# Ledger of designs, part 20: VHH binders against Abasic site processing protein HMCES (HMCES)

Target 1, 269 residues: Abasic site processing protein HMCES (HMCES), of Homo sapiens (Human) (q96fz2)
Amino acid sequence: CGRTSCHLPRDVLTRACAYQDRRGQQRLPEWRDPDKYCPSYNKSPQSNSPVLLSRLHFEKDADSSERIIAPMRWGLVPSWFKESDPSKLQFNTTNCRSDTVMEKRSFKVPLGKGRRCVVLADGFYEWQRCQGTNQRQPYFIYFPQIKTEKSGSIGAADSPENWEKVWDNWRLLTMAGIFDCWEPPEGGDVLYSYTIITVDSCKGLSDIHHRMPAILDGEEAVSKWLDFGEVSTQEALKLIHPTENITFHAVSSVVNNSRNNTPECLAPV

## First folded at step 1 (VHH)

Design oc6 (from oc1 with G99T Y100P S101Y S102Y Y103S L104H F105L; framework vhh_ozoralizumab_d1)
Fold by OpenDDE, second read of step 2:
Structure oc6 (fold): chain B 269 residues (1-269), chain A 118 residues (1-118)
Amino acid sequence: as target 1 above (269 residues)
Amino acid sequence: EVQLVESGGGLVQPGGSLRLSCAASGFTFSSYWMYWVRQAPGKGLEWVSEISSSGSRTKYPDSVKGRFTISRDNAKNTLYLQMNSLRPEDTAVYYCARTPYYSHLDYRGQGTLVTVSS
């Protein structure tokens, strides 16, 4: 996964992240560093994206089922990194393979500390190789959406107007991530950064791409992944597998340029 | 597992009527807008009817408007399509679906064949 969409306004995004804590109380996640949230139809590595994480990471003795939402840098910078510039990392941390997560120090260490997060997105992009050509067809991949009486036609949106109405009740994609905290050697603000765990693609996506993000489907999966206080690493890792509960449509080549940030990026062609 | 099972297809003469049924399971049926789609031989998939989750709203393409009626019984997890004044061009496999749009994921049943022929 090298490209995502996360374009919802902050308030809409927050409401979309409504949850119940372990006591059954309805809650909204509290923001940390909300000003770092930059909505975009076209998110690339090194950009900031909102993630969910347990409140316990920030507050001692907090209820670990409570959630915080925070923009973090895509591309995990390990805490032990000694260079002053994260761009000097010699290995790619955009993704973490599920099969080797425990083999890589950069991922194993933070995971062992309970630094699990849920990366939020409208969906993610993948490119299918066209047979016989060097051309690649991009696809937008996301959770199946439920059409409501208030919402326009889902999937049959034949007009931009109808498509826009879909976002009012959009179910966000929830991807399993690992984050770490890096303190610059020269001082400054602590950098929070994340990697997306990837798995083999489900059958439905296999023709598009062989790998997919580990998607946490449902509130239970999300809660367990986040709750490092009550859920062990071993138990959490059981949640990491391909899911068939995904849909996709072809999009235009507009998304190919990471600088393009328009609804055209994810619109069906 | 999501399951949709269509029934009621068959051979009918032009001007005749059929009623299709779709039994849904494995998901909260009452929460979903439902669709009938069809695929004629050698043609692509065509949307033929839409119904809201409550059943209060329905929509049809011009090709079937006034002839087809979609309905649902949420208590029975069943979708229906009443087809009247059938035409040869209505010959197709009819599918029940949760979406009018199909990708590689199949959110439709196996379909039921409707043949309109003299």
Scores: ipSAE 0.030, ipTM 0.331, lowest interface PAE 5.2, mean pLDDT 89
Fold by ESMFold2-Fast, scan of step 1:
Structure oc6 (fold): chain B 269 residues (1-269), chain A 118 residues (1-118)
Amino acid sequence: as target 1 above (269 residues)
Amino acid sequence: EVQLVESGGGLVQPGGSLRLSCAASGFTFSSYWMYWVRQAPGKGLEWVSEISSSGSRTKYPDSVKGRFTISRDNAKNTLYLQMNSLRPEDTAVYYCARTPYYSHLDYRGQGTLVTVSS
């Protein structure tokens, strides 16, 4: 997973993340650094994306079921990194393979500290290789969306005009992530950065790409992944597996250039 | 297993009233916010009302504000929707829900049909 869309205005995104804590109290996640949130139809590694994480990471004795929403840099910078520029990291930490997560120090250490997060997106993009050409066909991949009174039925064959009406009740894609905290050697603000855990593709996506993000399907899975105060690393890792509860449609090549940030990036063709 | 069972729907004339009920089981009802959502014939789902776990907070969209009242009885594990001044456009299947979010994993009941027609 190397490209996402997360374009909702901050207030719409916040409402889409409403949840119940372990006491059944309805809550909205509390923002940290909200001014660093940059909506985009075409988010690439090294940009900031919103993630959910437990309040307990920031406040000792906080209820671990309460959620913070914060923009984090995509591309995990390990706490032990000694250079002054995070872009100088020698290896790619955009994704973390589920099968080797406990073998890689960059991921094992923060995971052992409970540094689990849920990466939010409208959906993600993948490029299907086409035989007889060096061109690839991009697809937008997202949770199945429920029919609304304004938008009618939402499916793979729906017209671009129907898509304009769906965002008010859009079900955000919730991907399992690991984050870490890096302190610049020269001093300054702590950098929070994340990686997306990847698994083998489900059968429905196997013709598009061989890997997919680890998707947390539903509030129970999201809550267990985030709640590092009650759910151990070993128990949380049982949530990491492919899901068939996903849909997609082909999009135009405009998405190929990460500088293009328009609704055309995710519109059906 | 979470179970929500709606009842109280029926045929009423414009301007009439109905009271819907939702019997909840399989979870600690008094600990959850509860919601009413509806689906009109040939249309999508629409959020209708919400109520806090204690009943102290409620919210409605403009389309039903002043006409519909959500309430709950935590001792009986029951959610209610009092619908007054019903209009033909209120014709829908009404669902009791534990979440306002439209996902295939949302716990909604089977629904109760409300028809507003002469």
Scores: ipSAE 0.000, ipTM 0.125, lowest interface PAE 16.8, mean pLDDT 84

Design oc7 (from oc1 with R98K Y100L S101Y Y103K L104Y; framework vhh_ozoralizumab_d1)
Fold by OpenDDE, second read of step 2:
Structure oc7 (fold): chain B 269 residues (1-269), chain A 118 residues (1-118)
Amino acid sequence: as target 1 above (269 residues)
Amino acid sequence: EVQLVESGGGLVQPGGSLRLSCAASGFTFSSYWMYWVRQAPGKGLEWVSEISSSGSRTKYPDSVKGRFTISRDNAKNTLYLQMNSLRPEDTAVYYCAKGLYSKYFDYRGQGTLVTVSS
């Protein structure tokens, strides 16, 4: 996964992240560093995206089922990294393969510390290689939204105004991530950064791409992944597997340019 | 702003009939497929009817086929659901929904409660 969309206004995003704590109380996640949230239809590695994490990471004796929402840098910078510039990291930390998560120090160590997060997105993009050509067709992949049994052609929902209304009730994609905290050697603010755990693609996506983010489908999965106080690493890792509960549609080549940040990135062609 | 306002719900005896209405505004009503969906207590959302933009095509699940009829008046921006031969299993909140693209709709109203009980 190398491109996502996360464009909802902050308030809408917050509401979309409503949850119940272990006591069954309805809650909204509290923001950390809300000003670092930059909505975009086209999020690339090294950009900031909002993630959910347990409140226990910030507050001693906090209820570990409570959630915080925080923008973090995409691309995990390990805490042990000694260079002054994160860009000097010699290995790619955009993704973490599920099968080797325990083999890589950069992921194993923070995971062992309970630094699990849920990366939020409207969806993610993948490119299908076209047979016989060097061309790639991009797809937007996301949770199924409110469905009907209708079969057939795409309806005329091409109005930007109508599209915006769709997002008021959009079910966000929830991807399993690992985050770490890095303190610059020369001083400065602590950098929070994350990696997205990837798995083999489900059958439905296999023709598009062979890998997919580990998607946490449902509140239980999300809660267990986040609750490092009550859920062990071993138990949490059981949640990491492909899911068939996704849908996708082809999008235009507009998304190919990471500088393009418009609804056309998501729009079906 | 897209608005869908359902009406016509209420209490009815088994075998009875109701007619639901949905007033639509804030979008070009005649350009979209429209849907009725329902949610029974403790159950998920269930699709119960669809109608094409022009009204020429309609579809129903087996659960309501032959009993429910969807229609629309594009001049009035209104969607209808005639429900006949109602059963206790039809008890639910009924929502009007605006079509988006294939198999999806993007907006629904607040709903109207239909209770079928003896």
Scores: ipSAE 0.013, ipTM 0.330, lowest interface PAE 8.6, mean pLDDT 89
Fold by ESMFold2-Fast, scan of step 1:
Structure oc7 (fold): chain B 269 residues (1-269), chain A 118 residues (1-118)
Amino acid sequence: as target 1 above (269 residues)
Amino acid sequence: EVQLVESGGGLVQPGGSLRLSCAASGFTFSSYWMYWVRQAPGKGLEWVSEISSSGSRTKYPDSVKGRFTISRDNAKNTLYLQMNSLRPEDTAVYYCAKGLYSKYFDYRGQGTLVTVSS
C-alpha cells in the first residue's frame, strides 16, 4: 500500500471515529496537532495522514483505552536515525511486512514499546499490471459501505455524481500501523512517523495486487491493536492477517499523478 | 496466568467502614489500571472505582463518591478499597478487576462479600 485517500473534513473524520471507552461511555478521539491534517484524495508517502493511538503514549497514567487522533508522516523514521533530514533515509519504510516485523530493528523496537497505531483512510489505491502493455489499471479499495435508502446501492455500479452523498456515513478503512518518534539531532520538534503493516492479498484482491495492508475489521480489532497497556505485542500480532471484507472499483488514470487532488481520483470509471 | 484474590469483606452496621484488599499476581501490576466492581443480589455488575497504574488518578460514580477511596501499593502488588459511611445498598460481592470490556481480556477475582445490615 503506497497511495491512499483521506479527504473528509476534520469534524466529519472525528465523528467517523466515535468509540466506547473501557466504561462503555461513547467518546470522540481527542486531536493532537489538528492543523497538520491536510485532507486529500491522493496521499503519497512522506505526506501526513491521521492515525489513532492510545492516550497513554502522551500522558503518564492515562487510560490506555482512550484514543488520540494525530497526523503523522507516512514513512517511519527510526528513533536511531542520525542524519538531520529524515527524507535522506536510505531505505523504504512506507510498508512493513508482517512476516519479518520482529526481525527488522526499525519496526521491532517501536513495536516493543507499544507504538501501535491505526492508520485512517477513505480507502487505498493499487495498480494492476495489464498483459501486453506498459499501462497499469488503478483501483480504489475500501470497506463495503452501508446502502443508503434514497441513494440506492454504493459501489462500482454507481455513477460519480452519487459518490458526493456517501461521505456522511462513510466507514473509514482502518489499517494496522507501527509508529516511532524521532528527535532531530540538532534540536527541534519530535517527528512522529508511521509504517503500514502488509500481508498477503486475500482471494478477492489477488488479481489486482499480491500484497494488501493489514486491515483491522471492526471496533474489537481496532481497540485491541491500540490498547498497548492491556494487550501484549504477542496478542496484538494475532490481529494481523488478510481480510476478505473489502471491495473495489476501477478508477481513471488521473490518480496516477499524486499532485491531482480531486474527487475524480476515486470516482468509478 | 493472571490471579486476583480479594479479601476484607464481612458484616457491618450502616454507617460503618470496611477496607477491601486484592492481591495480584501473574502480571506486571504496576503497569495496569485497576478496578473495583460489585454485584448486588439479583443485579448486574456495577463499576465502583478505578485507579491509574501509578495511583495518581482515580474515578468514582456518584453513588460512592466521597465515601469510597481506591488506592494501591505497587511494591506489594495490592489494590485497596476503603469504604466509609456504608449503606444497606452497598451490600454486594466486590471484585477486583483488570479490564472492563467483554471484548478485551476480562480478568477478575472470585470476590469478597460485603453485607451492610443491622
Scores: ipSAE 0.006, ipTM 0.316, lowest interface PAE 10.6, mean pLDDT 85

Design oc8 (from oc1 with G99Q Y100S S101Y S102F Y103G L104T F105S; framework vhh_ozoralizumab_d1)
Fold by OpenDDE, second read of step 2:
Structure oc8 (fold): chain B 269 residues (1-269), chain A 118 residues (1-118)
Amino acid sequence: as target 1 above (269 residues)
Amino acid sequence: EVQLVESGGGLVQPGGSLRLSCAASGFTFSSYWMYWVRQAPGKGLEWVSEISSSGSRTKYPDSVKGRFTISRDNAKNTLYLQMNSLRPEDTAVYYCARQSYFGTSDYRGQGTLVTVSS
């Protein structure tokens, strides 16, 4: 996974992340560093994206079922990294393979510390190799969405106003991630960064791409993944597998340019 | 597993009528907008009817408007298409389809053949 969409306004995103804590109380996640949230139809590694994480990471004795939402850097910077510039990392941390997560220190260590997060997105992009050509067809991949009578005709959302309404009830893609905290050697703000765990693709997606993000489908999966206080690493890792509950459509080549940030990126062709 | 099973197709004379049915299973039928689409020989897939989850809203292309009526029984998990005043150009395999958010069908049945011929 090298490209995602996360374009919802902050308030809409927050509402979309409504949850129940372990006591059954309905809650909204509290924001940390909300100003770092930059909505975009075209998110690339090294950009900031919102993730969910347990409140227990920030507050001693907090209820570990409570959730915080925070923009983090895509591309995990290990805490042990001693260079002043994260770009000097010699290995790619955009993704973590599920099969080798425990073999790589960069991921094993933070995971062992309970630094599990849920990466939020409208969906993610993958490129299918076209046989016989050097051309790749991009696809937008996301949870199946239900059209409601309130949402109107989705196909005719020719107006920006209608487009916003369509997204009001959008089910966000929830991807399993690992985050770490890095303190720059020269001082400054602590950098929070994340990697997306990847798995072999489900059957439905296999023709497009052989790998997919580990998707946490449903509130239970999301809650267990986040709750490092009550759910062990071993138990959490059982949640990491391919899911067939995914849909996709072909999109235009507009998304190929990471600078393009328009609805055309995820629009069906 | 999501399943859609169409029935009711057959041979009919021009001006005749048919009623198609689609039995849905494996998902909450009442939550989804449903469609009928058709594919004529040598042609692409054509949308022919849309119905909202509650059935309160329906839409038709001009090609079938006034002749076709889509309906649903959510209690029976069944979608219907009443086709009147059939024309030879209506000859096609008709599919029941579940609507995805972006207006594309994510699931469709095996189809039922409708042949309009004298």
Scores: ipSAE 0.032, ipTM 0.449, lowest interface PAE 3.5, mean pLDDT 90
Fold by ESMFold2-Fast, scan of step 1:
Structure oc8 (fold): chain B 269 residues (1-269), chain A 118 residues (1-118)
Amino acid sequence: as target 1 above (269 residues)
Amino acid sequence: EVQLVESGGGLVQPGGSLRLSCAASGFTFSSYWMYWVRQAPGKGLEWVSEISSSGSRTKYPDSVKGRFTISRDNAKNTLYLQMNSLRPEDTAVYYCARQSYFGTSDYRGQGTLVTVSS
């Protein structure tokens, strides 16, 4: 997974993340550094994306089932990294393979500290290789969405405001992530950064790409992945597997250039 | 990947009936609103019918209201248009169209020709 869309305005994104804590109380996640959230239809590694994580990471006596939402840098910078510029990290930590996660120190150590997060997106992009050419067909991949009976009528206005109604009840893609905290050796704010765990593609995506992000399908899976106070690393890793509950459509080559940040990036061709 | 294949067109006398079918593949048919649109010789595209994802809502322009009926079979991934009391003005290529997930229509089939003439 190397490109995503996460374009919802902060208030819409927050409502999309409504949840129940362990006591069954309805909650919205509390923001950390909300001003660092930058909505985009075309997010690449090294940009910030919103993630969910347990409140217990920030408050010693917090209920581990309560959630914080925070922007984190995509591309995990290990806590042991000693150079002054994290962009100089010599290996790619955009994704973490599920089959080797316990063998790689960069991922095993933060996992042992319970540093699990849920990476939020509208969906992600993958590029399918086309037979006999160097052309690649991009696809936007996302959870199946339930559209209301009113949302599809051709008699409705087809303005940008009307298109915004598509997103009011959008089910965000929830991907399993690992994060770490890095303290710059020359001073400055602690950097929070994450990696997305990847698995073998499900049957439905195998013709598009051979790998997919580890998707946490439903609130039970999301809650168990986040709750490092009650769910061990061993139990949490049982949630990491391919899922078939995914849909997609082809998009135009506009998305290829990461500088393009418009609705055209995810519109069907 | 997404395919819409229309069938059922042909030559019919004024006052006659035809039933068009559209076989859909490559997407979750039951999640999309579906449309029939037509193009008469030398004219632009005209919307003729729409149906919601479940089939519970339909809509028609006045030009075909009461004569045409849109329906769908989500188990068979098939869209239908029952056309009754056909008029020479209904002569057109009829296209099956899928709602865009982000708009009104994003895909159309190749079309099926309906000719209403004596």
Scores: ipSAE 0.017, ipTM 0.352, lowest interface PAE 6.5, mean pLDDT 86

Design od1 (framework vhh_ozoralizumab_d1)
Fold by OpenDDE, second read of step 2:
Structure od1 (fold): chain B 269 residues (1-269), chain A 118 residues (1-118)
Amino acid sequence: as target 1 above (269 residues)
Amino acid sequence: EVQLVESGGGLVQPGGSLRLSCAASGFTFSDYYMYWVRQAPGKGLEWVSEISSSGSTIKYPDSVKGRFTISRDNAKNTLYLQMNSLRPEDTAVYYCARDYPYGSFDYRGQGTLVTVSS
């Protein structure tokens, strides 16, 4: 996964992240560093994206089922990294393979510390190789959306008004991630950064791409992944597998340029 | 198991009418938007009608607007498509679909063939 969409306004995004804590109390995640949230139809590595994480990471003795939402850098910078510039990292940390997560120090260590997060997105993009050509067809991949009378018809998103209604009830893609905290050697703000765990693609996506993000489907999966206080690493890793509960459509080549940030990026062709 | 079974297709002359039916089972029919889509020979899938769960919202593409009427009976778990003033270009396999977001569907029936020919 090298490209995502996360364009919802902050308030809409927050509402979409409503949850129940372990006591059954309805809650909204509290924001950390909300100013770092930059909505975009076209998110690339090194950009900031919102993730969910347990409150326990920030507050001693907090209820670990409570959630915080925070923009973090895509591309995990390990805490042990000693260079002054994260871009000098010699290995790619955009993704973490599920099969080697415990073999790589950069991912194993933070995971062992319970630094699990849920990466939020409208969906992600993948490119299918076209047989016989060097051209790649991009696809937008996301959770199936249920059309309700309240949400309006998704198919007729010909009007901006209809489009907004669709997004008001959009089910966000929830991807399993690992984050780490890096303190710059020269001082400054602590950098929070994340990697997306990847797995072999489900059958439905196999023709598009052989790998997919580990998607946490449902509140239980999301809660267990986040709750490092109650759920062990071993148990959490059981949640990491391919899911067939996804849909996709072909999009235009507009998304190919990471500078393009318009609805055309995810619009069906 | 989700099932959608279309019926009512056949051969009709231009200007004629047909009524298609779709029997739904294996899910709460009344909770879903339903669609009719069609595929003409050598062409891609085309959306031809949308109806909300309650039937309060109905949409048509310009290609069939004024000629086709979608309806549903939630008590019978049945979707209908009344097709009037049929044209040769309406010749296609017609499918009932449970959901059709962004030109895709999650479940579709086997389809029923409609042939409009003189």
Scores: ipSAE 0.045, ipTM 0.420, lowest interface PAE 2.5, mean pLDDT 91
Fold by ESMFold2-Fast, scan of step 1:
Structure od1 (fold): chain B 269 residues (1-269), chain A 118 residues (1-118)
Amino acid sequence: as target 1 above (269 residues)
Amino acid sequence: EVQLVESGGGLVQPGGSLRLSCAASGFTFSDYYMYWVRQAPGKGLEWVSEISSSGSTIKYPDSVKGRFTISRDNAKNTLYLQMNSLRPEDTAVYYCARDYPYGSFDYRGQGTLVTVSS
């Protein structure tokens, strides 16, 4: 997973993240640094994306089931990184393989500190290789969406009015992430950055790509992944596996160029 | 340019009251958690109060709980600290600070001195 869409306006995104805490109280996640959230249909590594994480990371003695939403840099910069420019990190931390996460220092250390987050997106993009050619077909991959009498289908939204209603009740994709905190050696603001955990693709996705993000399907999985105060690293890692509860459709080559940021990036072809 | 300007400090007798203000500019004030922190002579920075962006979540350490009240006016981009029942131990330079993710302080102001003495 190297490209996502997360285009919802901040208020719509916040409402899409409504949840219940451990006591059953309905809540919206509380924002930190919301001015760094940049909606886009075509997000690449190095850009900021919204993540959910436990309030306990910020507030001593907080209820670990309460959630904060914050923009973080995609591409984990380990706390031990010694250069002044994080773009000079020589190894790729955009994704973290589930099978080696406990072997790699960059991921094992923050994971041991409970630095688990849920990466939010409308969906993600993958490029299918066509055998015998260098041509690749991009696909937009996302949770199945519930159709209501007032909402449209993304595949059937032919008018601007119907298109707008597709997003009103969109179920956001929730991907398991690990984050870390990097303090610039020469001073300045702490940088928070994340990686997306990847697993082998499910049967439904195997013809498109051999890997997929570790998707947390449903509130129980999301809550357990975030709750580092009550759920150990070993227990949380049991949530990391392929899922079949995804859908997809082919999109045009417009998405290939990460500079293109329009609804055409995810429209069915 | 992000700016935070504190005011309202002064000399007050034990048991007295002061109201501090912080005028914020250069950012969307209503989007940020805000803090009051203080530094007493010869000591490090001490967190004094916390308020969420909407004003719905407020926190205090035991040392000031029941005596200090943090509030904000998002329409005026202003943060307040009402300090009652002041004690000599409250003598410090008081700073307002904008939250940066993770409890670090970004764009801390220049401070306002509060002296509590008889």
Scores: ipSAE 0.000, ipTM 0.116, lowest interface PAE 20.0, mean pLDDT 84

Design od2 (from od1 with D99G Y100W P101Y Y102D G103T F105P; framework vhh_ozoralizumab_d1)
Fold by ESMFold2-Fast, scan of step 1:
Structure od2 (fold): chain B 269 residues (1-269), chain A 118 residues (1-118)
Amino acid sequence: as target 1 above (269 residues)
Amino acid sequence: EVQLVESGGGLVQPGGSLRLSCAASGFTFSDYYMYWVRQAPGKGLEWVSEISSSGSTIKYPDSVKGRFTISRDNAKNTLYLQMNSLRPEDTAVYYCARGWYDTSPDYRGQGTLVTVSS
């Protein structure tokens, strides 16, 4: 997974993340560094994306079931990285394979510290290789929406006016991530960065791409992945598997250039 | 408690049609891949159809392709199998089955008998 859409305005995104804590209390996640959130239809590695993580990561005695929402850099910079410029990291840490996560020091160390997060997106993009041509067909992949089954859905929207309404009550894609905290050796602000865990594609996506992000489908899975105070690494990793509860549609080549940031990037063709 | 209750089976003549239903309860139906499998007298279980959580991905074996249609109603927690052009060899107990990932069902119902004879 190397490209996502996360374009909702901050207030809409926050409401889309409404949840219940362990005591059954209705809550909205509390923002950290909201000014670093940049909505985009075309998010690439090294940009910031919003993630959910446990409040306990920031407050020593906090309820581990309470959630923070924070922008983090896509592309995990390990806490042990010694260079002054994180862009000089030679490893590609955009994704983390589920089958080798406990073998790679960059991922197993933060995972052992409970540094699990849920990466938020409208959906993600993948490029299907077309037999007999040098061209690839991009697809936008996302959770089935209540509106996808109605005339106002993204797949049924046939005008810009109807298109604007599909984002009301959109169900955000929730992907399993690992984050780390890097302190610049010359001083400065701590950098929070994440990687998306990947698994083998489900049957529904196998004709598009062989890999997919590990999707946490539903609030129980999201809660268990985030709650590092009550759920061990071994138990949390049982949540990491392919998901069939996904839908998609073909999109135009406009999305290919990561600098293109318009609704056309995810519009059906 | 997970429950799958099949209905709609019965006796039909060759060339006839039947529609099977499966009422699901005790789990979030829309999160699961669903299957129809059958067992003819004295034989093992045979996969008949599969449908993804959203209904967008559907597959059939060659033995029923073009004759059977699987569908689901996530609002009603119900799975369906429309069976057309039935043949004597379609005689079997038909089971509704739930899958977690893909083709590995982890639960099935008690079944409904379909008999195709003159």
Scores: ipSAE 0.000, ipTM 0.089, lowest interface PAE 22.1, mean pLDDT 84

